# VH-VL binders against Sushi domain-containing protein 2 (SUSD2), part 6

Target 1, 195 residues: Sushi domain-containing protein 2 (SUSD2), of Homo sapiens (Human) (q9ugt4r445to639)
Amino acid sequence: RLASAFGDPHFVTFDGTNFTFNGRGEYVLLEAALTDLRVQARAQPGTMSNGTETRGTGLTAVAVQEGNSDVVEVRLANRTGGLEVLLNQEVLSFTEQSWMDLKGMFLSVAAGDRVSIMLASGAGLEVSVQGPFLSVSVLLPEKFLTHTHGLLGTLNNDPTDDFTLHSGRVLPPGTSPQELFLFGANWTVHNASSL

## First folded at step 23 (VH-VL; from w02 with heavy chain R106S)

Design x01
Fold by ESMFold2, fold request of step 26:
Structure x01 (fold): chain C 195 residues (1-195), chain A 123 residues (1-123), chain B 107 residues (1-107)
Amino acid sequence: as target 1 above (195 residues)
Amino acid sequence: QVTLVESGGGVVQPGRSLRLSCAFSGFSLSTLGYDVGWIRQAPGKGLEWVAEIWYDDDKRYNPALKSRFTISRDNSKNTLYLQMNSLRAEDTAVYFCARDRYYDSSGWAFDIWGQGTTVTVSS
Amino acid sequence: DIQMTQSPSFLSASVGDRVSITCKASQGISSYVAWYQQKPGKAPKLLIYDASTLQSGVPDRFSGSGSGTDFTLTISSLQPEDFATYYCQQLHSYPLTFGQGTKLEIK
């Protein structure tokens, strides 16, 4: 099943719920205890081509780890405008080959602006450049049904519980824009981790 | 209802410093999705954005003022501050604090303002 | 910095008139524009946000329009209490700049 985050930033959950959350900081996109899968993203103001900082935010980095796999971070490159991939906090080079077989995952890069990550569980992540931000897609196999939490919602074919807090409490349909912002902020990453 | 009250203005000599305060009632500065900031208005002139502190404590400044002005807040006192150093005659203005509605981009605006405090920089 | 240019700077009109105030951005700002009314000696009051959405409690004779770079505030039937200065503000990019203001005099 597919979920995505793109633009400013617009989220489409695994069950199809749409929302916008202009977060500032690092957030849990997805966590799944089944495989100890964790996907986190950083949301920041954008920078226009003339250097001006936008008020709206979007994703500028995403990091993934599953179980004891390597930690992969994909982020916007500073001056080149493409993507930069970090393996356990070290920048990787794809000059001579566009793929890597890593601990617990397979990583490939297309044209410097699209990164695909395949995890041992069968979960997949695709990251591409979208204007000043990243576009992130997450694809989960069927075994993750009923096992996901985070900004990308609960995968259970029931969109009414996609706004589930860390506590397990579910925000009802018709949630106000302010309450929706609080849902997004509830998924803030507080622990020190590299992104 | 939400009320913002500025204080700390007055007449001051050039080169001196002032600290302005803005007390919030009916609204917690800890509220996520709202930013707070300062706007000033020189006599007979328009509005000029001065600085903003975000709900997550990051700060943004008018580039012309950032070397001399510092925004801060104390959530336990529910109070926003503006420290103004090395004051100049052109800093003479009414200084407003305002709440900036951020949580929904279709609702972005400074939705609640204080009545302002007057700063006069005169030798 | 994004410049916001209002016109006219001064406007004189009669009660019951339809008046319009324009604001032009130096680059595209989508719909991220707010309009404020300020009476002498008072704080600004929010009228319009998101270019065209009326703030709660604001009379419906006020309306806003535009997107991109060109924005308009319209008062459909001017009332004596509408004597004020009006400001646009862009909220697209930092710094969050205001227009220079339009002073509206009621004849």
Scores: ipSAE 0.701, ipTM 0.856, lowest interface PAE 0.7, mean pLDDT 87
Fold by OpenDDE, last read:
Structure x01 (fold): chain C 195 residues (1-195), chain A 123 residues (1-123), chain B 107 residues (1-107)
Amino acid sequence: as target 1 above (195 residues)
Amino acid sequence: QVTLVESGGGVVQPGRSLRLSCAFSGFSLSTLGYDVGWIRQAPGKGLEWVAEIWYDDDKRYNPALKSRFTISRDNSKNTLYLQMNSLRAEDTAVYFCARDRYYDSSGWAFDIWGQGTTVTVSS
Amino acid sequence: DIQMTQSPSFLSASVGDRVSITCKASQGISSYVAWYQQKPGKAPKLLIYDASTLQSGVPDRFSGSGSGTDFTLTISSLQPEDFATYYCQQLHSYPLTFGQGTKLEIK
């Protein structure tokens, strides 16, 4: 099943719910205790080609870890450039090879603007540059049903519970824009848990 | 019921400093999804954005004023501030504080304004 | 910086008239435009946001339109209390910028 975040930033949950959340900071896109999968993203204002800073935010970095796997972060190089990939906080060079077999992960870079990450669980991520921001797609196998939470929602074929707070409280699908913002903010990554 | 009240304006000589305050009532500055800022208006002129402080405490400034002006807030006092240094004659204006709806990109605007406080820089 | 070119600077009209004020952005800004009304000695008042959405409490004789670079504020039938100065604003990028303003005077 596919979930995605793109633009400034627009989210499509695993169950197909659409919403926009212009958070400023780091947020939990996905957590799944099944495999201890964690996907975090950083949302920041964009920089246009003319140097102006957008009011709206977009994803500028994505970090992923599953279990005791390596930690991979994909980020915009300078908000206006290509991608940088970090392995355990160190920048990787893809000048010699476009793919790497990592601990618990397989990483590949295509055309300098797209990164694919395959996890041992079968989960996958695709991160690409689109305009001044990143687009993130997360693919999960069926075994993750009912086992996900975060901004990308609970994968259970029920879109009505996609706005589930960290506490487990579910906001209704027709929640107000202001409450929806608070929902997004509720999934802020605390410094101690930042990948 | 949400009200903003500016204070601190007055007549000052060039080169001096002045700090403006904006007291918020009926609204907490710690509320997520709202930014707050200052907009000024010189006599007989239009509106000019001065500075803004985001709900996460980050700040943005008019590039022309960044070196001399500092925006800040005290959530415990529910008050917004504008520290103005090295004041110039062209800084003479009514200074408004305003609330900036941010939580929804389809609703971005300064939806509530104070009455303004007048700053006159003159020798 | 994004420039908001507002026109006309001055507009004379009579009660009951239909009037339009235009704002042109120096670059595409989607619908991130707000319109304000300001009366002498008063703070600006929000009229329209998201280019075309009427702020709560604002009479429906006010309307906004446009997307991209060209935006228009329209008052379908001027009332005595509508004579004021109007400003457009872009909220697409920093620094936030306003139009020069349009003073709407009674003919």
Scores: ipSAE 0.906, ipTM 0.948, lowest interface PAE 0.4, mean pLDDT 96
Fold by OpenDDE, look of step 23:
Structure x01 (fold): chain C 195 residues (1-195), chain A 123 residues (1-123), chain B 107 residues (1-107)
Amino acid sequence: as target 1 above (195 residues)
Amino acid sequence: QVTLVESGGGVVQPGRSLRLSCAFSGFSLSTLGYDVGWIRQAPGKGLEWVAEIWYDDDKRYNPALKSRFTISRDNSKNTLYLQMNSLRAEDTAVYFCARDRYYDSSGWAFDIWGQGTTVTVSS
Amino acid sequence: DIQMTQSPSFLSASVGDRVSITCKASQGISSYVAWYQQKPGKAPKLLIYDASTLQSGVPDRFSGSGSGTDFTLTISSLQPEDFATYYCQQLHSYPLTFGQGTKLEIK
């Protein structure tokens, strides 16, 4: 199953729910206790090519860890339009090799603007540059059914519960824009849990 | 009902400082998804954006004013402030505070304004 | 900075007239445009947001259109209370900027 976040940013949950959330900060895209999978993203104003700052936000960084795997962060390079990849907080260089076997994951970089991460569980991430922001796609195998939560929703073939708060409370479909923003904000990453 | 009331305006000499206040009622400045800011209007002129403070306390400024003006808020008092230093004659204007509906990108706009407070900088 | 070039600066019209005010952005700003009405001695009043969405409580004779760089505010049938100054604003990028305004006067 595929979920994605792109643009300013627009989210498509695993169950196909569409919504926009323009929060500023770090947010939980996905958590799955099944494998202790964690996907976090940072949303910030964008920097246009002319140097101006957008008022809306987009994803500028994505971090992923599963269990005791390495932590990989993919972020927009500072005003270069490319990507930087960090392994356990250290910037990786792909001058000699475009792929790496890491602890618990496989990493590949293509053309400096696309990063693919395959996790041991079979989960996968694709991060690419799209304008001033990142586009993030998360692919989960079927075993993750009913085991996900976060901004990308609960994977259970029921779009009506995709707006599930951290507490477990479900917001109804068609919730107001104000409440939807609060839903997004509810998935703010706590400092202690930031990857 | 949400209301904004500016205060602190007055007549000051060039080089002096002045702090404007904007009291919010019926709305908490700590509410997520809303930004608030200042917009000024010189006599007989158009609107000029001054500064904005986000719900997370981040700030943006008109580049022409950033070095002299500081926007801030006190959530406990539900009040927005604009500290203006080194005032110049061209700073003479009515200063409005306003709320922006940032929670929805399709709704970005200043939907609620105060009545404004007048600042006159003259020798 | 994104410039919002508003035209005309002055417009004379009669009650019942259809009037249009245009605003051109110096670069693409999607639909992040708002229109305001301001009467003398008063604060601006929001009329349109997201380029074409009518603010609650605003008469439907007001409408907005446009996307990208060209935007238009239209009053289908001018009423006596509509004589005022109108401003467009872009909320796409910082610094936020306004058009220079259009003063709509009675002919």
Scores: ipSAE 0.828, ipTM 0.914, lowest interface PAE 0.5, mean pLDDT 94
Fold by ESMFold2, look of step 23:
Structure x01 (fold): chain C 195 residues (1-195), chain A 123 residues (1-123), chain B 107 residues (1-107)
Amino acid sequence: as target 1 above (195 residues)
Amino acid sequence: QVTLVESGGGVVQPGRSLRLSCAFSGFSLSTLGYDVGWIRQAPGKGLEWVAEIWYDDDKRYNPALKSRFTISRDNSKNTLYLQMNSLRAEDTAVYFCARDRYYDSSGWAFDIWGQGTTVTVSS
Amino acid sequence: DIQMTQSPSFLSASVGDRVSITCKASQGISSYVAWYQQKPGKAPKLLIYDASTLQSGVPDRFSGSGSGTDFTLTISSLQPEDFATYYCQQLHSYPLTFGQGTKLEIK
């Protein structure tokens, strides 16, 4: 099942719910207790070519860990215009090799602007550049059914509970834009939980 | 009803400092998804954006004013501030505080304004 | 900084007229434009956001259009209370700049 986050930023949950959340900070995209899968993203203002800062935000980094796997972060490169991959907080080089087999995951890089990550569970992430931001896709095998939480929603074939807060409370039907912002902000990553 | 009331304006000599206040009623400054800021208007002139403090306490400034002006807030007093240092004649203006509706990009706007407080910088 | 250039700076019109005020951005700003009305001695009042969406309580005679760099505020049939100064503002990038204003007066 596929969920995505892209643009300014637009989210499509595993069950197909669409929303926009202009977050400022780090957020939980996905937590799945079944495999101890954690996916976090950083949202921040963009920078235009003339150096001016946009008011709107988008994803500029994404990090993933599953169980005791290595921690991989994919982020916008400083001045190169592509993607930078960090392995356990250290920059990883793909100068003449396009893949790496790591602890609990397999990485591949295409053309410096697309990174694919396959986890031991069968979960996958694909990260690419989209304008001043990242585009992130998360693909989960069927075994994750009923086991997900976060901004990408609860995967249970029921989109009506995709706006579930960290506490377990589900936002009511007809969620207002302000209540939707509450949902997004509720999934803020605390410093101790940051990948 | 949400109301914003500025205070702290007055007549001041060049080179001096002033601190403006903006008291919020009917709205908590801690509300997620709203930013708050200052806009000024010199006599007979248009609107000029001054500064904004975000709901997460980050700040943005008009580049021409950044070295002299500091925006801040005290959520326990529900009050927004603007510290203005090294004042110049060109800073003479009515200063408005305003609420910036951030939570929905299709709704971005300064939706509620205060009445303004007048700062006059003259010898 | 993104410059917002309003045209005209001054507009004279009669009650019942259709008027348009334009605002041009120095860079693309999508639809992130708000329009404000300001009467003398008062704070600005929000009319339109997202280039074309009316703020609640604003009469239907006000409309907005445009995207990218060129934006227009239109008042389809002027009323006596519409004589004021109008400002556009871009909310795309910092600093959040305003146009210089358009003063709309009774002819």
Scores: ipSAE 0.695, ipTM 0.849, lowest interface PAE 0.7, mean pLDDT 88

## First folded at step 24 (VH-VL; from x01 with light chain D50K)

Design y01
Fold by ESMFold2, fold request of step 26:
Structure y01 (fold): chain C 195 residues (1-195), chain A 123 residues (1-123), chain B 107 residues (1-107)
Amino acid sequence: as target 1 above (195 residues)
Amino acid sequence: QVTLVESGGGVVQPGRSLRLSCAFSGFSLSTLGYDVGWIRQAPGKGLEWVAEIWYDDDKRYNPALKSRFTISRDNSKNTLYLQMNSLRAEDTAVYFCARDRYYDSSGWAFDIWGQGTTVTVSS
Amino acid sequence: DIQMTQSPSFLSASVGDRVSITCKASQGISSYVAWYQQKPGKAPKLLIYKASTLQSGVPDRFSGSGSGTDFTLTISSLQPEDFATYYCQQLHSYPLTFGQGTKLEIK
C-alpha cells in the first residue's frame, strides 16, 4: 500500500485521503507498533536560489528506523541541490558505491537525487528532490493493515478515519485548512522521540 | 466578527522610537493556520510589507527595516506589536496590522486588516 | 526581492466597462498572488487569493487569472463602487512584496 508526501507538502494517505498544511517542525508521518517502524519528516520554508525563504513550507528531511535498525535520514543537500543521507546522524558518502547493506535495512542511491530504503519488514521508502523540497513515498506490505498511525493515516481501507489524533479522536469529513494544522500539531515529534 | 485595532501612532522627531499595538477581537492569535503582520503606506504611495510573525513566533522582516523594527506578540493579551527604533522621515506612513490566512497548497493572503494608525516622523 | 510591476498605473473607465489590470513578477511565483482593493482613506480589502480564487463575499464580477510571472485582475462590468486603487501581492517568498498599485477612476 502506498502513501506519499510531495510539493508544499501535499499528502496522500495510505487509504487515499488528500490534504495539505504549512506547518513548521518535525512530524510523525508513520508509526507502526507491529515492527516498531517510525518515519518522521521535517517541514520548513524552502530556500530560493538567491538565499531567500519561501512563504510556504514543505518537507526537507525524512528519517526512518525500524526496531533496533540503524537510523537513516535523507535530507536536501545544503549546497548541491541533491540529497544527503545520514547514517545514525553521520553523513554517508556514495562516491565508491551507490548502495549499502545497513543494520536492518538496505539503502541505494540513484543519480544522487533519489534514495531508496528497504526495511527488514518489507516496508520501503523512496525519497527524491522536488524543487526546494522532498518527495517521499512509503510502501507498506499488507501485514501493516490496521497497524499504522500518523500524518499518513490509519491503513484500514477506510479513509474516513485518516485524520485520527493521538487521543483516538477523529476529525470530521471536510476538515478545514485550519483544522489540518491541528492534526499536524497533534503529530509533532517531541525531542525525546526524535530520530 | 473579527476586528483589528491599531494604536500607538503619533508625531515624533527623527531618531526616536515608537511601539505600535494591534488588538484582536473575535479571533485568538494562537489559532493555527493564521499568521499576523504589519504593512505600511506612505502618503501618496503604495503598500509596503513590513514584517510578519508566525504562529510559532518565528519572524520575517522587510530587509530594509530589519535592523530597526521588531515584531512581537502577546497571546495572553491577544495583541500584536511593532517596535520601531531610530525612526526616519521615510518611515512616515499609515501602519496597518493584518491577518495572513492559510487557504490551501501554500495559498496565503492577508484577509482581515485593521483601520491603520498614522506615524509621522518630522523635525 | 521579487518585484511586482503593475500596469497600468492609472485607468479611467465607464460604468459597465470590462477592465483588466496586469501584474508581472520578476521571477516565477507559481500562483502565489493576491489582489486587494483599497478605497480612499480605508484599509485594503482582499479580492483574490492564489491568483484566481475569489475571496468569500467578493462580487463575481471580479476574477483573477495567470500563473508563473503574468497575472491579471479583471472586472467584467464596472460598478460605481469599484472606484479604488488595486494592488497585487506575491506571497511566494519573503519579502512579501506588493505591486505599486493601479488607480481606477470611474467616468
Scores: ipSAE 0.646, ipTM 0.845, lowest interface PAE 0.9, mean pLDDT 87
Fold by OpenDDE, look of step 24:
Structure y01 (fold): chain C 195 residues (1-195), chain A 123 residues (1-123), chain B 107 residues (1-107)
Amino acid sequence: as target 1 above (195 residues)
Amino acid sequence: QVTLVESGGGVVQPGRSLRLSCAFSGFSLSTLGYDVGWIRQAPGKGLEWVAEIWYDDDKRYNPALKSRFTISRDNSKNTLYLQMNSLRAEDTAVYFCARDRYYDSSGWAFDIWGQGTTVTVSS
Amino acid sequence: DIQMTQSPSFLSASVGDRVSITCKASQGISSYVAWYQQKPGKAPKLLIYKASTLQSGVPDRFSGSGSGTDFTLTISSLQPEDFATYYCQQLHSYPLTFGQGTKLEIK
């Protein structure tokens, strides 16, 4: 199953729910206790090609860890384009090769604007530059059914519960824009749990 | 009902400092999804954006004023501030505080304004 | 900075007239445009947001249109209370900027 986030930013959950959340900060895209999978993203104002800062936000960084795997962060370089990849908070260089076997994951970089991450569980991420922001796609095997939560929703073939708060409370489809913003904000990453 | 009340305006000499306040009622500055800011209007002139402070306490400034003006807030007092230093004659204006609905990108706009406080800089 | 060129600066009209005010952005700003009305000695009042959405409580004789760079505020039939100064604003990028304003006067 595929979920994605792109633009300023638009989200498509694993069950196909569409919504926009324009918060500023770090947020939980996905958590799955099954494998202790964690995907976090940072949303910030964008910088246009002419140097102007947008008022709207987009994803500027994505971090992923599964169990005791390495932590990989993919971020925009200086908000102006290009990607930086960090392994356990250290910048990686891909001048010699475009792929790496890491602890619990495989990393591949293409043309400096696309990063693919394959996790031991079979979960996969693709992060690419699109305009002033990142696009993120998360692909999960079927074994993750009923085992996910976060902004990308609960993978259970039921779109009506995709707006599930951290508390477990479910907001109905068609919730107001203001409440939808609070839903997004509810998945803020606290400093102690930031990857 | 949400109301904004500016205060702190007055007559000052060039080079002096002044701090404006904006008291919010019926709305908490700690509310997520809202930005608040200052807009000024010189006598007989148009509107000029001064600065705003985000719900996460980040700040944005008019580049022409950033070196002399500082925006801040005190959530415990539900009050927005504008510290103005090294005032100049061209800073003479009515200063409005206003609220912006950031939670919905389709709704971005200053929907609530105060009545303004007048600042006059003259020798 | 994004410039909002508003026109005309002055407009004379009569009660019952249909009037339009235009605002041109120096670059594409999608629909992130708001329109305000201001009367002498008063704070601006929000009329339109997202280029074409009417603010709650505003009469439906006010309407907004446009996307990208060209925007228009229209008053279908002027009422006595509509004579005021109007401003467009872009909220797409920093710094936020306003048009120069249009003073709508009685002919």
Scores: ipSAE 0.808, ipTM 0.909, lowest interface PAE 0.5, mean pLDDT 94
Fold by ESMFold2, fold request of step 26:
Structure y01 (fold): chain C 195 residues (1-195), chain A 123 residues (1-123), chain B 107 residues (1-107)
Amino acid sequence: as target 1 above (195 residues)
Amino acid sequence: QVTLVESGGGVVQPGRSLRLSCAFSGFSLSTLGYDVGWIRQAPGKGLEWVAEIWYDDDKRYNPALKSRFTISRDNSKNTLYLQMNSLRAEDTAVYFCARDRYYDSSGWAFDIWGQGTTVTVSS
Amino acid sequence: DIQMTQSPSFLSASVGDRVSITCKASQGISSYVAWYQQKPGKAPKLLIYKASTLQSGVPDRFSGSGSGTDFTLTISSLQPEDFATYYCQQLHSYPLTFGQGTKLEIK
């Protein structure tokens, strides 16, 4: 099943709910206890080519770990519109090969601006560049049904509970933009949980 | 109803400092989805954006004013401030505080304004 | 900085007329434009956000259009209370610049 986050940032949950908010900080996109899968993203103002900052925010980095796998971050490269991939704060090179086999995951790079990550569980991420921000897609195999939480929603074929707070409280469909800020803020990564 | 009331304006000599305040009623400054800022208007002139402070206390400034002006807020007093240092004649203006509202998809706009307070910098 | 060039600077019109005010950005700003009305001695009032969406409580004779660099505010049938100065503002990138204003007067 597919969920995504792109642009300003526009979120499409695993069950198809759409929403946006303009927060800044690090957020939980997805947690799935079944495999101890954690996906986090950084949202911040965009920086244009001329150095000016946007009023709105979007995703500029995403990090993933599953179980005891390596921790990988994909982020916008400083000087070009390309992506860079980090392992333990060290930039990885794909100039001689377009793939890398890491602990618990497999990375590949296509066309210099698309990064694919395959996890041992069968979960996958695809990260690409969109303007001053990232576009992130998360694909989950069927075994994750009923096992997801975070900004990308609860995968249970019921979009009405996609706005589930960390406490378990559910915001109804048609919530206001201000209430969606509460949903986003509720899924903020705290310092101890940061990847 | 939501109201914004500026105060602290007056006549000051060049080189002096002045602190403007903006008191919010009917709205809490800590409310998510809203940021707040200052806009000024010189006599007979158009609007000029001065500064903005975000819900998480991050700040943005007009580059021409950044070295002399500081935006801040006190959520316990529900008050926004503008500290203006080294004032110059060109800083003479009506200063408005305003609420910047999030609508969706990075859509923002200043939806509620105060009545303004007048600052005159004159020797 | 993104410059917002507003035209005309001055517009004379009669009650019942249809008028348009344009605003041009010095670079692409998507649809991140707001329009404001300001009467003498008063604070600005928000009319339009995101280029074309009418703020709650604003009469539907006001409309906005445009994307990219070219934006238009239209008043379909002027009323006596519409004679004011109008400003566009871009909210794409900091600093959040305004147009120079358009003064709309009765002729």
Scores: ipSAE 0.634, ipTM 0.846, lowest interface PAE 0.9, mean pLDDT 87
Fold by ESMFold2, fold request of step 26:
Structure y01 (fold): chain C 195 residues (1-195), chain A 123 residues (1-123), chain B 107 residues (1-107)
Amino acid sequence: as target 1 above (195 residues)
Amino acid sequence: QVTLVESGGGVVQPGRSLRLSCAFSGFSLSTLGYDVGWIRQAPGKGLEWVAEIWYDDDKRYNPALKSRFTISRDNSKNTLYLQMNSLRAEDTAVYFCARDRYYDSSGWAFDIWGQGTTVTVSS
Amino acid sequence: DIQMTQSPSFLSASVGDRVSITCKASQGISSYVAWYQQKPGKAPKLLIYKASTLQSGVPDRFSGSGSGTDFTLTISSLQPEDFATYYCQQLHSYPLTFGQGTKLEIK
């Protein structure tokens, strides 16, 4: 199943729900207890080519860890354009080769600044540049059915519970724009759980 | 009903400091997705954006004023503040506080304003 | 900083007239423009947001249009209470700049 986040930032959940959340900070895109999978993203204002800061936000970084795997962060490379990949907070070089076999994951970089991450569980991430921000896609194998939480929703073939808060409470039908913002903010990453 | 009431204006000498307050009623400053800020208007002139404090406590300033003005808030008192230091004649204006509707980008605007408080800087 | 250039600076018109006020941004700002009405001695009042969406409680004789850099506020049939100063504001990028204002006076 596929979920994505792109633009300013628009989210498409695993079950097909669309929403926009102009978050400011770090957020849980996905948690799955089945494999201890955690995907987090940073949303922040954009910077235009002339240095002007936009009011709207978008994703500028995404980080992933599964179990005790390495921690990989993919972020915008501000000074050179394209993407920068960090392994356990250290920048990686792809000058010699376009792939790496890491602890618990396989990483590849393609032309046009696209980064693909395959996890031991079979879960995958694809990260690319979209204007001043990132585009992120998350692909989950069937075994994750009924095991996901976060901004990308609950994968259970039922989009009506995609707005599930950290507490397990589901936002009611007819969610207002303000309550949708509450859903997004509810998935804020705190210092102790930051990747 | 949401209301905003500014206070703390007055006549002051150049070089002095002044703190403006904006009391909110019918709306909590801790509400996610709303930012709050200050806009000023010199006599006979247009509107000038001064500063904004975000619901998550980050701040943005007019670059011309950043060195002398500080925005802050106290959520327990439901009050927004503007600290103005080293006041100059050019700072003479009516100062408005306003609520900035951030949570939905299709609705971005300063949707509710206070009546303003007047600051006059003269010797 | 994104400059908002508003024209005309002054506009004289009669009750019942159709008037338009323009606002031009120094760079593309999508549709992130709000329009405000301000009467003497009063705070500004929100009229239009997202370039063309009417704020609740604002009469439908007000309308907005435009995207990118060029924006227009139109009053289709002026009423006595519409004589005021009008401001555009961009909300795309910081600082959140206003136009210089257009004073609309009764002829």
Scores: ipSAE 0.678, ipTM 0.845, lowest interface PAE 0.8, mean pLDDT 88

